VHH binders against a8e7c5r167to518. Designs and how they scored, part 32

Target 1, 352 residues: a8e7c5r167to518
Amino acid sequence: YKIFMDSDSFYYSLTYDLTNTVQRQGELGKSDQPLWKRVDDRFFWNKHMIKDLVDLQAPQVDFWVIPIIQGFVQVEELVVNYNESSDEERSSPETPLQEPTCVDDIHPRFTVALISRRSRHRAGMRYKRRGVDTDGHVANYVETEQLIHVHSHTLSFVQTRGSVPVFWSQAGYRYNPRPRIEKGERETMPYFASHFEKEVETYKKLVIINLVDQNGREKIIGDAYLKQVLLYNNPNLTYVSFDFHEHCRGMKFENVQTLTDAIYDIITDMRWAWVDQAGVICQQEGIFRVNCMDCLDRTNVVQAAIARVIMEQQLKKLGVMPPEQPLPLKCYRIYQVMWANNGDTISRQYAG
Short names: E, the ipSAE of ESMFold2; O, the ipSAE of OpenDDE; V2, 0.75 times the mean of E and O plus 0.25 times the DockQ between their complexes.

## First folded at step 20 (VHH; framework vhh_h_nbbcii10_fgla)

Design i2 (at its last look DockQ between E and O 0.63; V2 from the best seeds 0.00; counts 0 for: pae O 6.6 > 2)
Fold by OpenDDE, look of step 20:
Structure i2 (fold): chain B 352 residues (1-352), chain A 124 residues (1-124)
Amino acid sequence: as target 1 above (352 residues)
Amino acid sequence: QVQLVESGGGLVQPGGSLRLSCAASGFTFSYDSSYAMGWFRQAPGQGLEAVAYISSSGGSTYYADSVKGRFTISRDNSKNTLYLQMNSLRAEDTAVYYCVRVRTYPSGYIFDYWGQGTLVTVSS
């Protein structure tokens, strides 16, 4: 797959639909329709730019229009090797560069890709937009897909992030402005419902992971979210609250394991998309929708943690990893860098 | 499919009593369950408030300060039913009451199922 990057924020492919997940692509099936007609509209960033071309109804438009996503794409090839001492230990000058004996690298290899696609809705940079609008769109909505490719097998795990879907703002010049609810509960209800009806339609089941602080200034937003969830009362929604700051104070991100352990059954039950040359092996049965206040750093850390659990399960199922071992350290490091890059890129895009 | 159905709400005078029930289906109450059951309420114009929790074993209970000594949460595993006995009801207890299945972990909660709610109105 040739992926082209423009200005670190925009991605397109001539051969691959970056707007649709592996699972969605499977559902759409083989089509003779041009790529721009098969895209997920939410992530078709340049749709407004091609409007005039589309309006011309020229047959050539089908060949000229390439869907562009705003977001993040990184692809890495990883080798499962538990014997590789961290490259830092090899820098001792005294170990003679053993000529890479062409030993047929018997180590399993796999390709990992991370694709984040930002919603074109409410993508405006000027104001740290928060909350839901009257169309049911939330601020900073991003779909993130982690892909694993081994031989003829393609596995996918998809997550979303997005602002708390109530009317709220966090205006101020101060580093940590107080959030404010802008509309009452009753007034918010139909728009909250609109948002999640669309989400449920798309992803079947949603597991909300709300990382908003359970105490302090953020509490009002968390409470508002929970209230709306209860009022909406949809069996396809699960609500999880985790006080990220309480557990991960001092940049102890390893404590996110407390969350992943607690929801391990949910993670396992959600499954993932798996496709091979014969067709669809399994489907992802739901989606994690993760949020904090701004849906940036905390959200990225938690998404990475969940995705790692899935990746390990996937690799074990594929026989690439042994059942009782964690991801090799080298793989883990690369993995962390990928997700960090993802987080940084999304943050830059959101901040303008 | 897991369902929670509340009943027992209604109009009551101050100082009166009501007993709410939550009939659970689609799963079985067990002592070794990884989930607790709880009651939440939402008063008009107010925020959501946790009223009471009961552990899977029934050995541990939590009550909000506002209801402590007046309300009693209990469960009957044989009937797969959760109860909230409400005594000495006050006008401030007027709310929609929700039955919720809750998983607890350090500094976090999972609310995976909830009922439609039952209205309790305390008025003279």
Scores: ipSAE 0.019, ipTM 0.299, lowest interface PAE 6.6, mean pLDDT 87
Fold by ESMFold2, look of step 20:
Structure i2 (fold): chain B 352 residues (1-352), chain A 124 residues (1-124)
Amino acid sequence: as target 1 above (352 residues)
Amino acid sequence: QVQLVESGGGLVQPGGSLRLSCAASGFTFSYDSSYAMGWFRQAPGQGLEAVAYISSSGGSTYYADSVKGRFTISRDNSKNTLYLQMNSLRAEDTAVYYCVRVRTYPSGYIFDYWGQGTLVTVSS
């Protein structure tokens, strides 16, 4: 699939629908319709800019209407080689080989891609960029899809992030403003429900992972979220709290593994979308919805950790990785950079 | 199709007793041994407080310090029902009580099923 970047923030493809996950494309089925007729409306960024052309629905225009997403795309080919760091410990080849060994030809290879697609819908108070609006849409809503391609297999794992769906703000000067709730519990209920009704319709089951600190300044937002979750009382929701410390840079991998270990069975039961030449082999059974206050750094770290657990299961299932070993260090470094780039791009789009 | 229904709440005087019940349907209490059944409560204007929970086998119980010696959690797996016997009630026990299926771990907790809550009011 060919993907073009207009800038660091905007992406399009002439042949691939960047707005839909592998799973949603499978549910839509085969069609020779132009891409713009089959998009996920949530992520069709340029919809209103080309409204008159789309409304014409003329066959000739169909070839020139290209759906654009705001978000992030990165694609990397990786080689499974556990011995590369050992080779770097040699001072130099004391006896050079006449022809180098082509290690890339004998080691398993796979492609990893990240596609993040930002919702075109925003909170009602656009300059505040927090919480839910009166249409049930939340600030900083991003769907991130991690794709693995190996031989004829395409594997996909999807997560979402989005602001806590209550009415809240953090208005003030630029340093450490206190968050506040803007609407009462009862007034918020129908808008919270509106948001999650749409999410359950789309993803069927949701595992909420709330990273908002349970003490201190963030507590008021975390308490409001949990109250609305309890009042909504939908059996398709699972609620997970995780106390992600604001200062845990050096400890954040240990903290994150505590979470992924505790929910490892939930991650495994979620599965992933898997298609090959014969068709759909399995599908993802729900979605993780991850949030912190702004759905940026903490959210990105947790999503990367969950997606890594899935990727290792996928690669071991396909025989690309041996059992009982983590991903090779060079593969993991590239994976970390991909997710860091994703987080940085989402952050720039949110702050702008 | 999964449902937890609390009952037994109401108005009592300080020093009185109530027994809360939670009937489960659509799952059995012992299906997943990594989860416990429990009671959580929320007083007006306050966050959620764990009150008591009991392991899937019934072999381990937990009680918040605020209720130790006064509350007793129990379960009847044949009736798929969880109970909370509340004795020596105080005004501070006034809250909405939720029956939950919960897993705890050092950095947080996981709720996968809960009820709509039953109100307990302790007032003179």
Scores: ipSAE 0.649, ipTM 0.839, lowest interface PAE 1.0, mean pLDDT 81
ESMFold2 (binder alone), look of step 20: mean pLDDT 82; pTM 0.826

Design i3 (at its last look DockQ between E and O 0.90; V2 from the best seeds 0.76)
Fold by OpenDDE, look of step 20:
Parts: C-alpha cells; structure tokens; sequence
Structure i3 (fold): chain B 352 residues (1-352), chain A 124 residues (1-124)
C-alpha cells in the first residue's frame, strides 16, 4: 500500500483504510462500498471539508473523496540479528570492509508500522482542552495501532489515549497550573457513562491505565476519575493506577517495567489481531486506555512499553525471535525512535 | 458475570458496631493468589480511602491507621464472602464503603471488580 504525507500531520492512502484497524477491517469484510463510507468516523479528519461534496449525492464523489487522518505514520523494516555489534564498534577504520556476506539474507525480517489517528472531535488547538464534553468526547483522543507484517501474516495491537473523562481544566500560563474540577460528581456521571459506553461498544473491554500523580496537584483529577469509574461500575472496565512521576523521576523510563510486569497477565490475556491469507487467526479482546494529565509524554512512554511487550510476544509466536531472548538492540533502537517520533508528532499537533 | 454486593451498612450511634459483608459471584476467592480483597470508603467531600486489605490466603492483612484496633477484615472462602467488623464507630467513619478485588504493586494498584457500595452513617 502507498501512504502519502501532507505537512507531517495528515496522511492518506489510495489503497488502504487508515481510519480502521486491521481487526475492524476484517469485521467489515469485503465491500463494494466506497472507502469513505466504510471509514471510522472518529478519525475521518476531512469529513467536514467534503460535506458539500457528499451532500451532492453524486456517484462521482465516491471516486474523489479520499479519507484523511491526522496523526502519525511510520514504517520500518527490521532485521533480527543478535550478532550485530553496535555501529559504534564498526567505525574503527582498521576493520577491513568485510564484503557484505550474503549472511544478512539468512536473518529473519519483519516490517513494523506505527499508525496514530487523532479524533476529529475536540481537535481544536486554541485551548489546551481537557476532559469530557456533553457528547462524551474527550480531549486529545488518539488511537494508536502497531502493525507487524511477516510474509503473509499481519499482526496488530491497538491502544488509545485520551483526557480524563470528567469536566476539568488547567487554567493559566504557568508551567504547572493547578487543575480544577468544573462540574460536580453527579453532574458528570451521565457524560462519563456516555464516553465509556461508546468505548466498550467499540473495544469490548477496557483497561484504564491512569498515570496521574497519586499525590500533589494532580491528585484531585485522579480521585475524580476513580470515583466515576467506581460509580459507573462496569465489569468490562479494569482500573490501573501507576504513579509515573514517583517511579520514573529523572527520566528513568526503564522503571515503567514495574507497570508492565504488574499487568503482564492482563497484556497477555488481551491478545492481538492476527490475520493471514486464510483469514482471522486471533482477535484483540480489549484495549488499554492510557492517560496522564495531558496524554502526551508519559502516556507515550507507557504505550510504547506495553506495545513492546506485545511485539516481543508476537515475534516469538511467529518464530521470528527465539523464546528466551529480548528484541535485538538494533531493533529496539529503531522501535524507540518510532515511538518517540509518534509522541513528538502528537504533542505538536495537540499544542498547535 | 462477576459481581460484588455489599451489605450491612446503616445508621449507627457513635461507639456502636456494624458488620459489613461483601458477597462475590462469578469468581472464587481461592483460585487466584495474585489479588487481595479489600474495603474502601469515601466520606462526603473526601477522596477514596483504603480501609483494609486481606490477601487470598488471609495471611497478609492491611489496615489504615485510622481504623486500626477498631476494624477487623476477614474472609470466608467457602462462602466467597468478605467481611468488615467495625467497632467503636466514630462520626468520621461515615462514608460509602466499597468492596473490591485489588492487586497492589510498587507505585500502583489494579481494581478489576468492585461493588455498588453500602452507606455507613455514624451519628448521634
């Protein structure tokens, strides 16, 4: 498939539906309907721009309307090689350019794609939007799909991020403004429920990972979130709290492993989407919804960590990686860059 | 379907006693050692507070400092029921009490099942 980029924020494809996950595409099946009629409406960014065209109800519109997503797309081809000495050691001028021995052809290869798609709802840049609205839409909602392709196999793992679904704001120009709850608990309940009813309908089960600080200025938002979760009391929701700042202070992002280890069984049980030429092999049974205050850096780090666990499981299941080894260092580095780029791009889009 | 149902709440005078029960259905207490059962409470205008936890085996118990010596958490695995005996109740114990299955880990916790809560009011 061919993916086109406009201004580093907008993506479209003539041959691939960027608005739907591999799993959703499978569920939709083969259809003679035009692409724009099969898209996930949440991520159809240019829907409002084509409204006039669509309203014409002209058959020709089907050929001209191309769904565009706002978000991030990066594709990389990776080679599983555990013998590759860090490129830093090869820069020694004294090592004779060993002829690229055909040995590289013996190593397993796989393609990784990262696709983030931003909700068109509440996408306005002017104000650091926070919380939920009366339609149940949350600020900075992004669906992120990690894809692995090996031969005829396509594997997918999907996560979401979004603002805490209560009415709250952070007013002021200061570096760390105090968050404020804007509406009471009872008033918030129906809108909280509306949000999660839609989420459960879409993803079946949700594992909430709340990265909001358990102490300090952010605590009020965390408490409000948990209270709403308790009141809503849906068996398809699991609530996970992890104090990211406490555990990862000083940019110790490796400590996120504490979280991934704690929820390892949950990660494993969630599974992933897997399709081949014969059809659907397995489905993702739920979704991680990750949030912090702004759903940017901390959220991205945690999502990357979870996705890495899944990636390793997937590659092992495919026989691309041996069972007892971690991801090769070179692969890991590229992986980290991809997720970092994802995080940076989403941050820029959110900030305007 | 997994369900937790709290009972035993009500109005009590200061110094009085109540016994809360939490009946679990859809899962068994004895099969998963990775989780604890616990009581949480939320007083009016306050955040959620952990009251007490008990491990699957019952060997590990946690109490909040505010309830130590007054409250006793217990479980009956044969009945799949969690209990909270509350003695010497105080006005500050007034809250909605929730039963939950909880897993704790460094710098965090996991809630996967909880009840609707039961109101405890301590008033003269």
Amino acid sequence: as target 1 above (352 residues)
Amino acid sequence: QVQLVESGGGLVQPGGSLRLSCAASGFTFSYDSSYAMGWFRQAPGQGLEAVAYISSSGSTIYYADSVKGRFTISRDNSKNTLYLQMNSLRAEDTAVYYCARVRTYPSGYIFDYWGQGTLVTVSS
Scores: ipSAE 0.786, ipTM 0.924, lowest interface PAE 0.4, mean pLDDT 91
Fold by ESMFold2, look of step 20:
Structure i3 (fold): chain B 352 residues (1-352), chain A 124 residues (1-124)
Amino acid sequence: as target 1 above (352 residues)
Amino acid sequence: QVQLVESGGGLVQPGGSLRLSCAASGFTFSYDSSYAMGWFRQAPGQGLEAVAYISSSGSTIYYADSVKGRFTISRDNSKNTLYLQMNSLRAEDTAVYYCARVRTYPSGYIFDYWGQGTLVTVSS
């Protein structure tokens, strides 16, 4: 029995809590409570509809209430096969017969999934699609979880995106949009702090990756962000700047490697959530919070690049990939399509 | 736990001098060679500007063109303290000065620790 269903960007599961990361589900443990009582409130989109039903205190309501997220879900099975082109080459008439081996015939497999969860806050404010509000919520806030499943292991890596948490706007047309700051630095401080206090409470440590252009029209927003970060002065925050357009012009997204190389040790120290049949093996120690002006294309590219670094570390740790080799190109191509679909879906939801 | 505390700011006339200090606690300056210590400033209504930074060994030093020949960055690893000697001060040097632990790379920078800032005002 379905209460709130929408197959266009809204997702639910009868048995799995789509609002929580693998790590948060591990922290909750086993419970006989209904799914809706265990959700992450930020991503519980049908909360207000359910609240009216729950306030009636009807005993049978619990089984009809299924939590719904807005976001994105995609699952793919990938095969680690470096010899795909060799099969075609080796089929030539002059190629000697090769002895098959179990290693050649048994290619490691893994499942990769993306789950993006859009915050329900700011959902009804069609005209305020930038910055922070007086409750400390930011526009376009999305938690994206990348899951890897191999045999009995479930691995999870989580990132967030969200608008620069100051009061700002950007109006006008493509050729002359002028972002501007709408409130002063002192007035903004408590709301910036409110946003990040919630983030630090949830994720413990944050690595901010600010992709806003450091020159030109975007500079005023980037400078405002950094000033608030400096004023807030929380030791759990790390601030990283990356000049995306200077290094990735003309669809040269391979230049994002300059960023991932520079923060490779930070990515590695972040770790990931790892769960198997025995329980929780390790946990992710913080989160990357990535932004550009609208938290769409640039943000999506950078998040995909960071998540790829983690995925390769995860797969090598589990013996699914050989050491010192990249993922096969077919696997990487599918990975890139998954992240592109994620970005397209988030962009459509943001635009309305 | 990690803390950077700036001191030595204040009001000074043009042509004068000030020495800024930054005391670090919770980490040692010389331990991680991938990080540098630096001074950054923000003038009223302006963005953040790198003033000077110095590598963990002290052998690599950067100065902004606007301060070359007037400012000297130094460090005392035994006291865990960073210094900025500012000579021949000008009105345009008026700013809040921040001490920070920083890593730079071709496409950007990383701040992982910084202080609250100290105000330097250069006026008649």
Scores: ipSAE 0.633, ipTM 0.844, lowest interface PAE 1.2, mean pLDDT 81
ESMFold2 (binder alone), look of step 20: mean pLDDT 79; pTM 0.799

Design i4 (at its last look DockQ between E and O 0.85; V2 from the best seeds 0.67)
Fold by ESMFold2, look of step 20:
Structure i4 (fold): chain B 352 residues (1-352), chain A 124 residues (1-124)
Amino acid sequence: as target 1 above (352 residues)
Amino acid sequence: QVQLVESGGGLVQPGGSLRLSCAASGGSTFTFSRYAMGWFRQAPGQGLEAVAYISSSGGSTYYADSVKGRFTISRDNSKNTLYLQMNSLRAEDTAVYYCARVRTYPSGYIFDYWGQGTLVTVSS
């Protein structure tokens, strides 16, 4: 499928519905209907702009309406090669750089793609960049799908991010402004519930990963979130805390492995969507919903780490990677760049 | 589907005693025995405080300093029930008490099942 970008990170495809995950497309079933009739409304950004055309409901209008998302798309083809030399290896100044021997034609290849879909809700709420609103929508809500394609296999793993769904603000130009709760606990309850009712309807089970610091200025937000989760008491929710700054200070992001190790069983039980020529082989059994204060840098690092665990399981299951080897270093570097680009794009869209 | 229900809360005078219970239902009878359980409380306007927890077998316990010597956590795996015996109650013990299935690790914690809470009020 071909994906096109225009200004402000809007993407479309003439043949592929960018608004739906692989899993949701499988649940909708086979159809030759035009793409716009099958979209996920949350991510259908051009709905309002072409409303009159959509309302005509005539067959000739269907080929003019192409669904557009705001978000991020990147696709890379990777090679599983443990003997590939590093490009950062330097030759002596007196010696020209030697060409490495070519061995790439025998190594497995796979395609990895990231598709992030920003919710169109709250688009007209530029001044409300935190928390939940009275419709149950949260700021900075993004669904990120990591896809792997090998031969006829398509594998998909989906995560969401979104602001803590209480009424709060953190406005100001001062260094590390103080967050503030704007509505009381009891007043917040129905709107918190409204948000998660929609999430449970869509994803069935959620694992909340709250990266908000458990001490210091962020504590008030983290405590409010946990209290609402406890009061909501939905058996389809699991709540995970991770004190990101306490354990990842000094950019020691290898300490995120502490989190992924602790929830490895939950990650494994989540599974992923897997589609082949024969149809749907398995499905993802819920979703991770990850947040920090703004759902940007910390969230992106954790989502990348979780998705890497799944990716390695997927590649090993397909026989593309050896069962006891980590991802090749060059593949991992490209993977890190893909997720960094995702984070930068989401950050730009959030900030304006 | 697992459900945890707290009971035994109420109004009590300082120095008095209460026994909280947390009954697990809606799962297999052996699911309760595989997991550590904890009691947590939240006083009005305060964050969540861990009160006590007990290992899956009942062999290891932990108590917050604020309750050591006064509270005793226990469990009966044959009845799928967690208990908190609260003696020598003080006004600062006033809170909503929750039972939860919990896992801890150095970087944080995981709650996958918890109750709706039971209110304990300690006043004269």
Scores: ipSAE 0.543, ipTM 0.764, lowest interface PAE 1.4, mean pLDDT 81
Fold by OpenDDE, look of step 20:
Structure i4 (fold): chain B 352 residues (1-352), chain A 124 residues (1-124)
Amino acid sequence: as target 1 above (352 residues)
Amino acid sequence: QVQLVESGGGLVQPGGSLRLSCAASGGSTFTFSRYAMGWFRQAPGQGLEAVAYISSSGGSTYYADSVKGRFTISRDNSKNTLYLQMNSLRAEDTAVYYCARVRTYPSGYIFDYWGQGTLVTVSS
């Protein structure tokens, strides 16, 4: 499929539905309906722009309307080679140029794609919006799908990010302003429930990963979140707290492994979407909903870490990677760059 | 479906005692004895507070400083029941008490099952 980029933020395809995950596409099945009628409405960014065209109810509209997502798309082809020295080592004049691996390269190859799609709801440029609204939509909601393609196999793992679904704000231009709760617990309950009812309907089970600090200025937001979760009391919700700042202080992002190790069974049990020519092999049984205060850097790091665990499991299951080895360093580096680009792009979009 | 049901809450005078129970039931995947359990409380106008934790085997316990020496957490794995014995109750112990299955790890915790809570009111 061909993906077109109109800018750093907008993506469309004439042949692929960028609004739906591999799993959702499978569920929708083959349809003669035009693409714009099959899209996930949450991520149909240009829906309002084409409203007048759609209202014409002209048959020609089906050919003219192309769904556009706001978000991020990057595709990379990777080679599993444990003997490849880092590009930095290759740049040493003393390292003989390894002959380009002939087409008959015995090394396994796979394609990775990262697709982030931003919700069109509460998409504001000027003000860093926070929290939930009366429609149950949260600020900075993004669905991120990691795709692996090997031969006829397509594997998908989906995560979401979104603001803490209570009424809260963080006013001021100063660095790290104090958050404020805007509405009481009882007033918030129906809107919190509305948000998660829709989420559960869409994703079946949710594992909340709250990265809000357990101490300090952010604590009030974390406490409010947990309280609402307890009050809502849905068996399809799991609540995970991880104090990212405390554990990863000094840019020790490797310490996020403490979290991934702690939830390893949950990650494994969640599974992923897997389809081949014969059909659906397996489905993702839930979703991680990751948040911090702004759902940017910390959230991106944690999502990348979880997705890496899944990728390794997927590649091992496919026989692309050996069971007892980690991702090759070169692959890991490219992977990290992809997720970093994802994070940066989302941050720019959110900031305006 | 896994359910946790708290009981034993009520009105008590200062200095009195209450025993809370949390009964776990349902769910083919829920094994009470495999996981740590805990009590949490929320006082009016206050945030959530961890009251006490107990390990899966019951061999290790944790208490908040505010309740240490007064409260005792215990469990009966054969009955899938968690207990909180509360002695020398104070007005500040007034709260809704929640039972939860808890997994702790460095700098974090996991809640996957919890009850509706039981109200404890300590008043003269």
Scores: ipSAE 0.671, ipTM 0.868, lowest interface PAE 0.5, mean pLDDT 90
ESMFold2 (binder alone), look of step 20: mean pLDDT 79; pTM 0.796

Design i5 (at its last look DockQ between E and O 0.75; V2 from the best seeds 0.00; counts 0 for: pae O 5.8 > 2)
Fold by OpenDDE, look of step 20:
Structure i5 (fold): chain B 352 residues (1-352), chain A 124 residues (1-124)
Amino acid sequence: as target 1 above (352 residues)
Amino acid sequence: QVQLVESGGGLVQPGGSLRLSCAASGFTFSYDSSYALSWFRQAPGQGLEAVAYISSSGGSTYYADSVKGRFTISRDNSKNTLYLQMNSLRAEDTAVYYCARVRTYPSGYIFDYWGQGTLVTVSS
């Protein structure tokens, strides 16, 4: 797959649909339709730019229009080697350079790709937009897909992030402005419902991971979210609250494991998309929708943690990793860098 | 499919009593020790308030300060039903009451199922 990057924020491919997940692509099936007609409209960033071309109804448009996403793409090839941690210790000058035995060819390899696609809705840079609008679109909505490719197997795990879907703002020049609810509960209800009806239609089931502080200034937003969830009362929604600041104070991001352990059964039950040359092996049965206040750093950390659990499960199922071993340290480091890059890129895009 | 259905709400005079029920289906209280049960309420114009909590074993209970001594949460595993006995009701207890299945962990909780709610109105 040839992926082209423009200005670190825009991505396109001549051969691959970056707007659709592996699962969605499977559902769409083989089509003779041009790529721009098969795209997920939410992530077709340059749709407005090609409007005039499309309106011409010229047949040539089908060949020249390439969908562009705003977001993040990184691809890495990883090698599963548990002995590499020992080689850093062996660089003592006294150990004779054992000829690199071709042993490196025996280690399992896999390709990992991270694709984040930002919604074109409410993508405006000028104001730190928050909340939902009257169309049911939320601020800073991003779909993130983690892909694993081994031989003929392609596995996918998809997550979303987005602002708390109530009418709220956080205006101010101060580092931590107080959030404010802009509309009442009753007035918010239909728009909250509109948002989640679309989400449920797309992803079947949603597990909300709300990282908003359970105390302090953020509490009002968390409470508003929970209220709407209860009022909406949809069996396809699960609501999880985790006080990220309480658990991860002092940059203790490892404590996110408390959350992943708590929801391990949910993670396992959600499954993932798996496709091989024969067809669809399994499907992702739902989606995690993760949020904090701005849906940036905290959200990225939690998404990475959940995705890591899935990746390990996937690699074990593929026989790439042994059941009793964790991800090799080198793999983990690369993985962390990928997600960090993802987070940084999304943050820059959101901040303008 | 897991379902929670509240009942027992209605109009009551101040000082009166009501007993709310939450009938659970799709899972069993006796065999599913992973889930606690809780009552929540939402008064008009007010935020959501946790009213009462009962652990999966039934051995631990929690009450909001506002209802402590007046309300009693209980569960009947044989009937797969959660109860809220409300005594000495006050006007400020007027709210929609919700039952929820809850999984608790440090500084967090999971709501995976909840009822439609039952209205309790306390008025003279």
Scores: ipSAE 0.022, ipTM 0.330, lowest interface PAE 5.8, mean pLDDT 88
Fold by ESMFold2, look of step 20:
Structure i5 (fold): chain B 352 residues (1-352), chain A 124 residues (1-124)
Amino acid sequence: as target 1 above (352 residues)
Amino acid sequence: QVQLVESGGGLVQPGGSLRLSCAASGFTFSYDSSYALSWFRQAPGQGLEAVAYISSSGGSTYYADSVKGRFTISRDNSKNTLYLQMNSLRAEDTAVYYCARVRTYPSGYIFDYWGQGTLVTVSS
């Protein structure tokens, strides 16, 4: 049903709008129109490449214009089975076919997917891609959607990442260049506001999670962000700081739990998009906006941790997982690989 | 929606006093919650400094060492208002003062609502 290119950077589907979340597709309603007329413009990567065809407005061209996103897609089917202990216990690649009636009755199954969509804005040179521009766009803006599909239910949880929306750079000839602020607080205010006005229009409420170190070289950027957030003073913003380096040293990613525990109530109140054959059951009530300096590795780890909390809540509410138990080890291992692949792909696209 | 509005800032001489007010709407001070009410300040060209906080129940207060003994945080449930009484003001107290709803945890902090700030200048 979904069709993907064999490139790990660009993705398309003939039948599914990869530019829109499940929630946004529900808000648009049903239509017989071609996909390109329904897209989220932010993520319509090939818009300008086919502009002459779109401008002709010929009806027969409409169905040949296929929206492409730059980002990441991975889909896995998982089985909830707490009796699996290690990979060496698995049989060879010639695994026998399972009886359909037996599988559904013994071990619950679900599909998990990640879809990351990179904004087409700010397509400049890599070494100069920091902060906000005069149009209110930020560098490295990516919307990541985590999907769960079980029977007739489709569940979706969405997060965004993007550079700190002030004017700053890290360019220079030094081995480890220092970040610097390029515009003053007052001069930055209208562009910071322009960015977040668009974000609030789109997502209604935002929980900013700033992973910039509170000490050292990064402090100047983190302080600038917080000051602009305070000056903007929008009641739809919540600001969360987390000192990633001081609490996750030595790649101890389990320490991200201190963040997810501290904001567990905020995560729970955010909820998720949930649709079935009868329609929309509930919607996600806002979005997490996560950043570090480049919005790559630290951001990816935190987003995975938040999305895992939501996934476990979703699966338990659907009765796919027992209450009070974590995800089975095999499921968690595959989940970790999916998010690692997401992070690696976003990093390659940013670095070039 | 929750709103916090500061007032009471202005120009004052060293040794003088000011009382800052923060009027709240959209939540009740006596409501049991996970957030404290706080005053923060930022002097020109400096980072943000926590000044004082008071728990939702009113049972716990904290003051920065720089203001301890001179500033008093309080609340009036009937007026839904947070106060900062600032006595024996010094030039170093010159800053924009913000009231905020805040929660701290070992690895960071959370702001969900704050005011626009009120300027306090201590000179001559």
Scores: ipSAE 0.534, ipTM 0.767, lowest interface PAE 1.5, mean pLDDT 80
ESMFold2 (binder alone), look of step 20: mean pLDDT 81; pTM 0.813

